# Miniprotein binders against a7ua95r516to809, part 9

Target 1, 294 residues: a7ua95r516to809
Amino acid sequence: ASLSLLSISDLVPDLQFIFFWMSNAIEILYFIQQKSPAYMQTIELMDDKAGSKESLLSATISANEEAMTILEEVIMYTFQQCVYYITKTLYVVLPGLLDCNPFGTEPSSEQCRRAAGVCVCAVCVMPEAVRRVVSVFQTTSDLLQQYQVHSEIQSQMFAYLFFFTNVSLFNQLIDKGPARGWFQRSRVLQIQASVKILLDWAKGAGHNHLAQKFFAKFCSTVTILASPPQQLSQMSWKALCAEHPSLKPVQLHRILTQYQLMAELGPLPIWQPSSEDEAYIYRTVDLLESFENH
Key: E = the ipSAE of ESMFold2; O = the ipSAE of OpenDDE; V2 = 0.75 times the mean of E and O plus 0.25 times the DockQ between their complexes.

## First folded at step 22 (miniprotein)

Design V2 (at its last look DockQ between E and O 0.78; V2 from the best seeds 0.00; counts 0 for: pTM O .615 < .8, SAP 78.214 > 70)
Fold by ESMFold2, look of step 22:
Structure V2 (fold): chain B 294 residues (1-294), chain A 101 residues (1-101)
Amino acid sequence: as target 1 above (294 residues)
Amino acid sequence: SPELKEIAEELRELALEAAEILREAIELAEKLGDPELFRELLKLIAKFIRLVLELLRLKAELKEKGDPELLKEAEKILKRAKELIEEAREILEKAREELEK
């Protein structure tokens, strides 16, 4: 019962009602923004036959501010509710990206299976775990288009969904990676391939810039872990920080420590933190990212 | 719970009716260009949008908690929605009469 509440398809009716009012509120706000200056100017140009022009103008300004305030509040609330429900479904499906093997992909439907070897649609060749994540993003995109939500709001929503995805994947990799064997080279390469499929979806959907920006921490982590030992061992701490600015010192230090264990490397002098960063590499409160707006 | 579901569905239908009323009010305001009518429309918009916000919060709370003790709040929202729809119809009638002049 509880697990069924986390499926995106089960939430569509609720999301439709929320998107309906988000879209209506945006359109009403647009109407007020476009028309209000003209109405205010009309009042200012009126003949003051009863001495009531100042009162009418003041009352209209007050009503305008009140309407704009509540419209902005509903838009923000509906946005927050949409991301709340959508991220609950993402939370359930995202861990599978870390365990899947994209190199052993089988056709995902009987029709694609029967036509194996000639089926080139992305859905049919996509690993099940990746497809579940893409389904959440695609359903969200379809709903935003269906209700004609303003493109700026659509961008903000995907910015947050990509942020949430990045935090979830990064935290799980850092926290559970040692126990799950996710730092092994073969697993990192599989994870890298799975994330690339997701990034390709974002590019095709017109959100490449947002995905590049908001996946940076997780992608940097996987890029470092995927690097050959002979190449990575020649990069200094300073060079790694410069190439991967999204990583905090404690995070980079943890990633390099796990890399050393899996590559069977001893301590490397060139990976010694700068004196500036040395104070921060043990701040475990900064190791994991917050899901709250940061 | 069944009573709350029935009230929630009626509120949903009233909210959809309110959206249609607001659409017509906006169209009439554009045709008339009357600043006083515009001010009245702004106040109506604020009242309806506050009610929609209350409805959305109630629906979210019902989905999260399923609390039957929210029935009293749902009935209050329903009563206010019906009153606002009648107020809106009066504003629309005034605007239609002004346009006929």
Scores: ipSAE 0.692, ipTM 0.883, lowest interface PAE 0.8, mean pLDDT 83
Fold by OpenDDE base, look of step 22:
Structure V2 (fold): chain B 294 residues (1-294), chain A 101 residues (1-101)
Amino acid sequence: as target 1 above (294 residues)
Amino acid sequence: SPELKEIAEELRELALEAAEILREAIELAEKLGDPELFRELLKLIAKFIRLVLELLRLKAELKEKGDPELLKEAEKILKRAKELIEEAREILEKAREELEK
């Protein structure tokens, strides 16, 4: 199936099956971990009838280890599969977020259109491109809750999804932004507004800390680009580094260089990298984020 | 293929049934405090979860490759799952009988 046609709704049946087994495996694993010590103790307290105790203990330990090992493998596999499918859908919808004009009048969601009335819920008033991204995260959240997946696993999943989203958006903005006009002030403000909607959703879903942590690079980039020239031209390289610690020197330098070109600013000595950072601003291998560093 | 969807649905139903059986077996084992029953339960869990893992992998492969040979493997897994569920039911019944004593 063409990646372009893949929606999160199309993956729901597959994800349901995976989440079901993930949840069950976690529950069973937890049960075994909690109960196994008590059973081992019970065996240890039994009367030693001609070595039967040691044999039973050994057999029980072996059975426990086997069960736990397989359960852990299922949990890991199901987690990886969920992430794989969800990130595929994100890959398709994320580019639309950068091109989105959130200040335009866009039609309500398809779900709310089927309702006889204009729904003014927070999701229905979202721009379509933002709504598509939020829908992926919301569907994921709903499924995790439906199957009562352990909170730690939920947090890990959202951490990875936010990480993936940040890397994808950041890399696209840095790589394609100048050519697509995304560095233009009006476009940057649109992107900033769109990302704010996404962050507000994450906050409402209880993932505020994770969102702030993992979107830091993209948010910093957008914040710099959204800054008025009069304000940004007064900030030194050191001040910008301190305010945006998530950005590598090479990344900050690229952003400022592109900003300077876009704003038609002359050379700004105040943005000159420090002697310490001067060697790092030419490390082009560090310009784009890697998906492997998570 | 429609056949693969049917097998997947049947496996899902069997998985749900197996999960219920396992939960009940766990509860019974806890009530009885029988280490032998607990050991048998662990073995049953291991066998079942292994089959689930195989099924999950197969389903993923089928989605990517659409290979008819994978359908035969899915049918084998389905058969094994049915057999294991029957074994689990027997163990559960024995456990219930012991609890009533």
Scores: ipSAE 0.343, ipTM 0.737, lowest interface PAE 1.3, mean pLDDT 85
ESMFold2 (binder alone), look of step 22: mean pLDDT 80; pTM 0.769

## First folded at step 23 (miniprotein)

Design W1 (at its last look DockQ between E and O 0.61; V2 from the best seeds 0.00; counts 0 for: pTM E .759 < .8, SAP 72.179 > 70)
Fold by OpenDDE base, look of step 23:
Structure W1 (fold): chain B 294 residues (1-294), chain A 101 residues (1-101)
Amino acid sequence: as target 1 above (294 residues)
Amino acid sequence: SPELKEIAEELRELALEAAEILREAIELAEKLGDPELFREFLKLIAKFIRLVLEFLRLKAELKEKGDPELLKEAEKILKRAKELIEELREILEKAREELEK
């Protein structure tokens, strides 16, 4: 109940505080890293008065290491907290993406209408369910930029968020898809279109490579399911494995089995797993993706 | 809580001041060629950042649990942070005085 009420907007004040400290810690760490070598060199060039130089050097190294260590801890902690809060919001909005009909005339979000003028930005013209997901990512991007967080940390943040999104969407599709009718061609095409909007946003935001990498599994699944029966029935197991390397054998086998049932194709010998993969297609533990493997 | 927000804002202001002090201190330390001064600043910064980390953790916990005792701890952290900033100011002032000699 309480999670359904959590919008990304409600978390902005908390996220702002966390991003502030993340950015500051990175800046201070970078500053120390740049200046410390010069000080060490200065000590090394001093006259060695009865071992005082070595003691001073050791003490300075120790102080530097202590400062860097605690700054790194702050960076790691703030990163984890950001991910924690943002993924909570994603968890709430992501299911809506699978149920979204992007081809329907859903009225523009009430929120964009209440702001002075119909915003015709790419986000505002999105279906509401897609817009909600994109809004989480956009808000994250805006905050990262506002606080001038280092680009590497931004990339790591989006990598994790895309990873989380892929795992969540993939697992939901595989687990609940058959029961919810998401494997029906018409529904798959809707999902494909919705994901394309998300990927287009990611491309526009400069995260194309990360999006392609971390959404590969979900995109592969949707691509297979969106394929016409005439086309997919001509593809061998080996060819499908080669085209969709992000899918484990057990995952591909499950997708094809469900596709076969949905399309009423009967058993297709061409989709029979290779002798090498035959042992792996029954590893149901590997069917769903883990959130821990990132 | 409004009290926690106030503490957070005060700590943010102290952090900004600490960053300014650090920048100036490093410049002064470079001019003076005093590695001991640099070391003292590093130690104080480390102490300050530790308090920040403790506060961040406390804030997160307070948000989840709403324990009033955690607010008292936050106030203690803020007090200690103010003391550390004062120490940094004092050292910076001494360094300025040494540079003027």
Scores: ipSAE 0.537, ipTM 0.815, lowest interface PAE 0.9, mean pLDDT 88
Fold by ESMFold2, look of step 23:
Structure W1 (fold): chain B 294 residues (1-294), chain A 101 residues (1-101)
Amino acid sequence: as target 1 above (294 residues)
Amino acid sequence: SPELKEIAEELRELALEAAEILREAIELAEKLGDPELFREFLKLIAKFIRLVLEFLRLKAELKEKGDPELLKEAEKILKRAKELIEELREILEKAREELEK
């Protein structure tokens, strides 16, 4: 079978073994770090009748250093292996998030009916594409909890997963958005709703701070594209840069240029970069984000 | 390969046993306060964790290449792991006896 059929459930047995040893190695490392000084002091307080005290101390220091070194290496390796396997499944499911329609066929939620009097949105549901992404995050969370992995390591893992998600979605939106029609207002609103479902999952799972930090670039892009042209036309280039600090000048300029084209606007002088930024908007090497930048 | 899957299952069972031995060893080392016993647990922990790391790397390489020579290396890792588990059992039993004194 192809990687397009790979699911997180197929990887669970391999991940269970890896998480098992990651968690145990962390606990053993912390035990050694906490207890080793007391054992060293016990040796130093021994009576040195035969001069064996220094030899025992040296051997114990050496054994301690060797154990801590290999435990740290296993922890790093197992963490990297988990991230590798999980991001492979995530890479397969993330593109569908940009193509899906979370609104469904039913006209509106009770909130939409009450808020507007006339509601153009459909009821937001979790489409299959969003469900597949959430399933990867939820399965990861369940495994981390099952093996009682230290909370700091859990946070570091979700920091990387959210970073990876942001890079994947942002790069596809920037690179493929014009050809796929993703810059159209109706499509942007669908994308915004789908991402909202992911952000709500992250908040409910206790990872809101990490999601806010690491999704910032993609969310800024979607916010700009979802804004009415009249509102954006009131903001200068400098003001837009200040409001969206997560976007590099070349990225912001590309988004605004594509927005201008899709909205059938003529040139907007207030979106012209300042002279100090002019060279930076042509640095196409900075347009797409790197997956290795974490 | 089915041979590698059998080796991986045996190593997984040894790893489960090793984890339980290590958890008990940590508790016993704390109660006994014996620096020579602590040093011996550290040495065996390091050896076993190194074998686990070696197997994890080998398992990843075998999935990529499927080289039959790597299966022979996996068998050697399993044999060494069995020997280490027996040594761990012996030291744990001595620690249990010392505590009961």
Scores: ipSAE 0.583, ipTM 0.819, lowest interface PAE 1.2, mean pLDDT 79
ESMFold2 (binder alone), look of step 23: mean pLDDT 82; pTM 0.793

Design W2 (at its last look DockQ between E and O 0.89; V2 from the best seeds 0.00; counts 0 for: pTM E .756 < .8)
Fold by OpenDDE base, look of step 23:
Structure W2 (fold): chain B 294 residues (1-294), chain A 101 residues (1-101)
Amino acid sequence: as target 1 above (294 residues)
Amino acid sequence: SPELKEIAEELRELAREAAEILREAIELAEKLGDPELFREFLKLIAKFIRLVLEFLRLKLELKEKGDPELLKEAEKILKRAKELIEEAREILEKAREELEK
C-alpha cells in the first residue's frame, strides 16, 4: 500500500542529501589521492634523523589510509542508498510499461498541461506509463548532474538501474506474460514501441551503449515475440541462438514455446534445440534472471 | 522530521566550511612544507566524514522507525561535528600565524 504512493518526486529531498554527500566524498577522496603522494615524497626527501622519518611516513600513510577508507565507505553507502530508493520507485512504475498502449491518444499528463507552455519535449509526448519510467531516470540524471557526480559513478549507477529494469521487465514478461496476454502480437508491438521510446531516451541522454548492453535480454525477447510467424518459423534454433546470444537456451525455449501456443502453430522441428542445448532447456532455475548477478 | 532536516542542513553548511578549511590548510601545508599539518587535517577529515556516515545511517533508520531517541543521537552527531570544525579552524589559524613569522 505505502509503496504505491512513492513517486520519484517524493524521494528527491532524500536523494539530494545522499547525492550531496556522495559527491563531496568523491571529491575529497580524489583530492587526497592527488596530494598524498607529494607529501609522502616530501617526507622521503627529508634528512633521516634517527628513525623519525620512517615514523612520520608511517603515521602519514596510516592517516591517509584511514581517511580514504572512510570516504570509500561513504561513497559505497550513498551509492547503495540511491540505488535502493530509485529501484523502489522503478519497481512501482515498471509494470505500467508492459500494459501501456503507446498508440493510444492518452491525454498528456496533467503535469505537462500545468506548465503554461506546451512542452514539446520528447518526455511530454510520451505515453504516461513510459513517461513515469523515464521520469525516474531523468530525475536521477538531473540529480547526478546537479551535484556534479563523477562520470564513472554516473555510468555505474545507470548500468545498475538498466540492469534492474531489464531483469524486472524480463521476469515479469516471462512469468506473467502468457496470463496477461503480453505475448499477443498486438500487445507485443505495444511493448516494443514503449521500449523503443525508453531506449531513444537513453540514447539522447548519452547512455546508448549501456542501454543496449543491459536491455539486450528484454529487447531480444520482445524482438522474437514481435516477429511475424512467417518469418520466425523459418529461423532455426541455431540461428535464433546466434541472433539472440543474451538469451539462455531455457529462456529461448520458453519464449518459442509460448509463441507457438499464442500463434497456434503446430510443432516446428526447425525450433528443436540442438543436442548440446537439450540438457539446458529444462533448467528452470535459469529461466528467470537474478538481481544478484550484477 | 523538521528537526532532522535542520540537522541535515547544518551538516551541509559544516561540510562547505570543512571543504574551505581543507583547501586552505593544504595550501598552507605546501607553503610551510609541514607534512604533520597535512596529517592532522587528514585525521580531522576522517573523523568528520565518519560522523556524516553515522548521520546518514541514522537518518535512514529514523525515517523507517521514527524513534525519538534517534533524533537525540543526531543532535549529538551535529554537536561533535561542530566541535571538529572548530578544532580545524584553530589548527588553521595556528598555521596562518606560523606562515606570517
Scores: ipSAE 0.420, ipTM 0.780, lowest interface PAE 1.4, mean pLDDT 87
Fold by ESMFold2, look of step 23:
Structure W2 (fold): chain B 294 residues (1-294), chain A 101 residues (1-101)
Amino acid sequence: as target 1 above (294 residues)
Amino acid sequence: SPELKEIAEELRELAREAAEILREAIELAEKLGDPELFREFLKLIAKFIRLVLEFLRLKLELKEKGDPELLKEAEKILKRAKELIEEAREILEKAREELEK
């Protein structure tokens, strides 16, 4: 199966080549941008003996623009290819995070288990499913640092990876949650704990701002589902919308409907949408998120 | 696809050399006051980078389809890249000689 071939370790050679070119293209682009003005000024200060000064300047500008254009194209293409390969790997490992029990007594990997009597590492104490996701992010970070990719590009890459992760987890929870039992309170608490481990990794890696921004929808969903019934049933629709602005009305309505069903709070709806929102709570076209955001 | 891996490694080494040549060429052009030399190297690097982009797209297509004719195209790309680097080396060497005079 294609899914078994999408391990991040299997993709490292391809990613190394792509990161190499992305980093070198960025460096060459900035070098040309730094040096090109000096050459343009040199031409402008030249003695125009044969009336060729304007032609020389124009030809130099044209060559400069062509070189920068193709470098920008390579940078864009390599960035997109990195994201493509990495997100295919994330797509494979992310579902396991929703089935994960981070409170279990199951040991981590065999290597870490054998070393546990002497020393333990932070990665080894993670549940296996969380560790697989963290390993994708960590490998990506290590490769970006290895090839000295500019920090702004590193941030843009993690912004997209976190966006992808949020959309993937949210869509799976909403779409498959009823069939998989993911709305059961014990399961939601396990999911919440697993997400906190991911957020802790992002904070330690210097990406806290990006993680807070891009995980908001999934985190809001899990926060609502993890709420005690007495507390949540006392909150109005308006209050929930205000506390969870990342959720669309159809999404909030679906989450609350599933919550009420699993908490056995009776058949009558507890949360009444505002008149403005009533038009939108059944718009199933708006229920799942798109992976395209540009 | 060991043949493609070998081609990719050779192209990577050519690219490293191309970047070094570009940096030195720009510095020599500044010292010589020769903006035409700068323009010539910009044109060569643009051609080389277009070959790299072509190779990156070809590598993806080969992985998806496995078409053996795509490997022949990769070999053509490597040959053309070697020719561009040789041209760049010759121009750089002449510029070095001119500066030392």
Scores: ipSAE 0.607, ipTM 0.839, lowest interface PAE 1.2, mean pLDDT 82
ESMFold2 (binder alone), look of step 23: mean pLDDT 82; pTM 0.787

## First folded at step 24 (miniprotein)

Design X1 (at its last look DockQ between E and O 0.77; V2 from the best seeds 0.00; counts 0 for: pTM E .764 < .8, SAP 70.273 > 70)
Fold by ESMFold2, look of step 24:
Structure X1 (fold): chain B 294 residues (1-294), chain A 101 residues (1-101)
Amino acid sequence: as target 1 above (294 residues)
Amino acid sequence: SPELKEIAEELRELARELAEILREAIELAEKLGDPELFREFLKLIAKFIRLVLEFLRLKAELKEKGDPELLKEAEKILKRAKELIEELREILEKAREELEK
């Protein structure tokens, strides 16, 4: 059972093969789409002395449809396979993000250690747990660029990878946070700093809009937990809902309850849900997010 | 397995051949304008891409407690892919000859 887990570096040869065929299928599909109308027009302009014009047009349409169908299947399948392999590696490395200390002095690589504590490269200044996640994203970006995959496909892939990352981190924080002490102020600030490093990577890689969109739920949670008690306690339930629209009522309520415990606050009347939202704050089925996106 | 890696490498080499054929076909299509040859290219490209899809699925299945019998299927896919590349080369040669007329 222990040999079925692969790191991103172990998967690169397989991913190279998959991206190679995805890119080739996309190029062939666009070639056919660009050329097909001209050949159909050529058939339509032929004289019909033998009566074969309709048969040739029908056969050409059928061949075109068959080719486009199988090319679309390969593109879809290769995309799904890439996402499957990449998210398997993300699943292994993401939990460490919640436990790491980005403010620590431990070198993340041998080069940083030998540089006598002076390191200017982004990879060398990252905690190891953050570096492992960034390595998955960076390897994916490098492969997409190496095979010149269409930018729309690249955006779709990172949209799903950021979605997956958000769901994984949010669910672990909500589910395991109380037992692991992750709601404590010093830990929240460490988590916030680690996520900042990921967001900076996404911005530098040209994916800032996608990261802002798909990390919204996790980032909202961390923002609430990192807020000073005096500032946050002055905000009503309605104001908090408006400021954090990515959070469901049950999720926001759970976060505020944990915040009250960590800040040693008593119940706050201004944090009581509206009557319209009260039915939703006890829906435990809505507490955790699904990894499926349909 | 080592045998699967070798088959995958040979398919990648056939992909490079397909890319060269397609590149030349694009150039010829700008000048040729022959709908029957275009239809034959489409048919053979579809058959080749279908074989690639079959191989991709077999490769994934072999990683999930694969059966050695699936490796024999992968070898058959490679043989058929080689035959299709040769057919494509013959059609491309016919297209070149048609342009010389």
Scores: ipSAE 0.663, ipTM 0.858, lowest interface PAE 0.9, mean pLDDT 80
Fold by OpenDDE base, look of step 24:
Structure X1 (fold): chain B 294 residues (1-294), chain A 101 residues (1-101)
Amino acid sequence: as target 1 above (294 residues)
Amino acid sequence: SPELKEIAEELRELARELAEILREAIELAEKLGDPELFREFLKLIAKFIRLVLEFLRLKAELKEKGDPELLKEAEKILKRAKELIEELREILEKAREELEK
């Protein structure tokens, strides 16, 4: 019950504080990394008064290591906290993306309407369900920029968020899709359109490569399901594997089996897994993606 | 908690002061060629950042549990952080005096 009310806007004050310390810690870390070698060299160039130089060097190295270690711990902790809060909000809004009809006249969000009348910005023309997801990513981007977080950390943040989103959407589609009718062509086309809007946003935000990489599995699934029966029935198992390398054999097999049932196609020998893949198509443990080991 | 928010804001202010102190300290250390000064700054930075980390954890826990005892701990952290910043200021002032000799 309480999770359904969680919006990214409610977390902004907490996230701001976390991003503040993340950014500051990164800045201090970078500063120490840049200055420490010069100081070490200065010590090394000092006149060796009986053992004082070595002791000073050792003490300085130790102090540097201590400072670096604690800064890294702050960066790691703040990163984890950000991911934790943002993924909670994503968890709430992502299911709506699969049920979204982007072709319907759903009214634009009240917030954009209030500020400028009919805002025709790319976000305002989005279906509400897509807009809610994009809002999470946009808020994250805005905060990262506001606090001038290092670009590498920004990339890592979005990589993880896209990964999480892909896993969530893929698992929901595979697990619940048949029962919810998401494998029906009309519904698949809606999902495809919604995902395209999200990917277009990611492209506009400068995260095109990351989005393509981390959404590959979900996009491949949607692409297969969106394919006309006439076209897909002409593609061999080997061709489909080659075209969709992000899918494991068990995943591809499940998708094709469900597609066959939905499209009322008879058995298609051309979709029969290769002898090499035959052992893998029964590995149901590999069917759903794990959130672990990212 | 409004009290926790206040502590958080005060820590942010201290962080800004720390950044200013560090910038000046590094400049002074470079001018003086004093690696010991640099070492002392590093030690104090480490201590301050440890307090920040502790505060971040406490804040997160307080948000989840709402334990008023955690607020008292946050106040202690803030007090200690202020003391560290004052110590850094004193060291910086000594370094300034040394550069003027």
Scores: ipSAE 0.517, ipTM 0.811, lowest interface PAE 0.9, mean pLDDT 88
ESMFold2 (binder alone), look of step 24: mean pLDDT 81; pTM 0.782

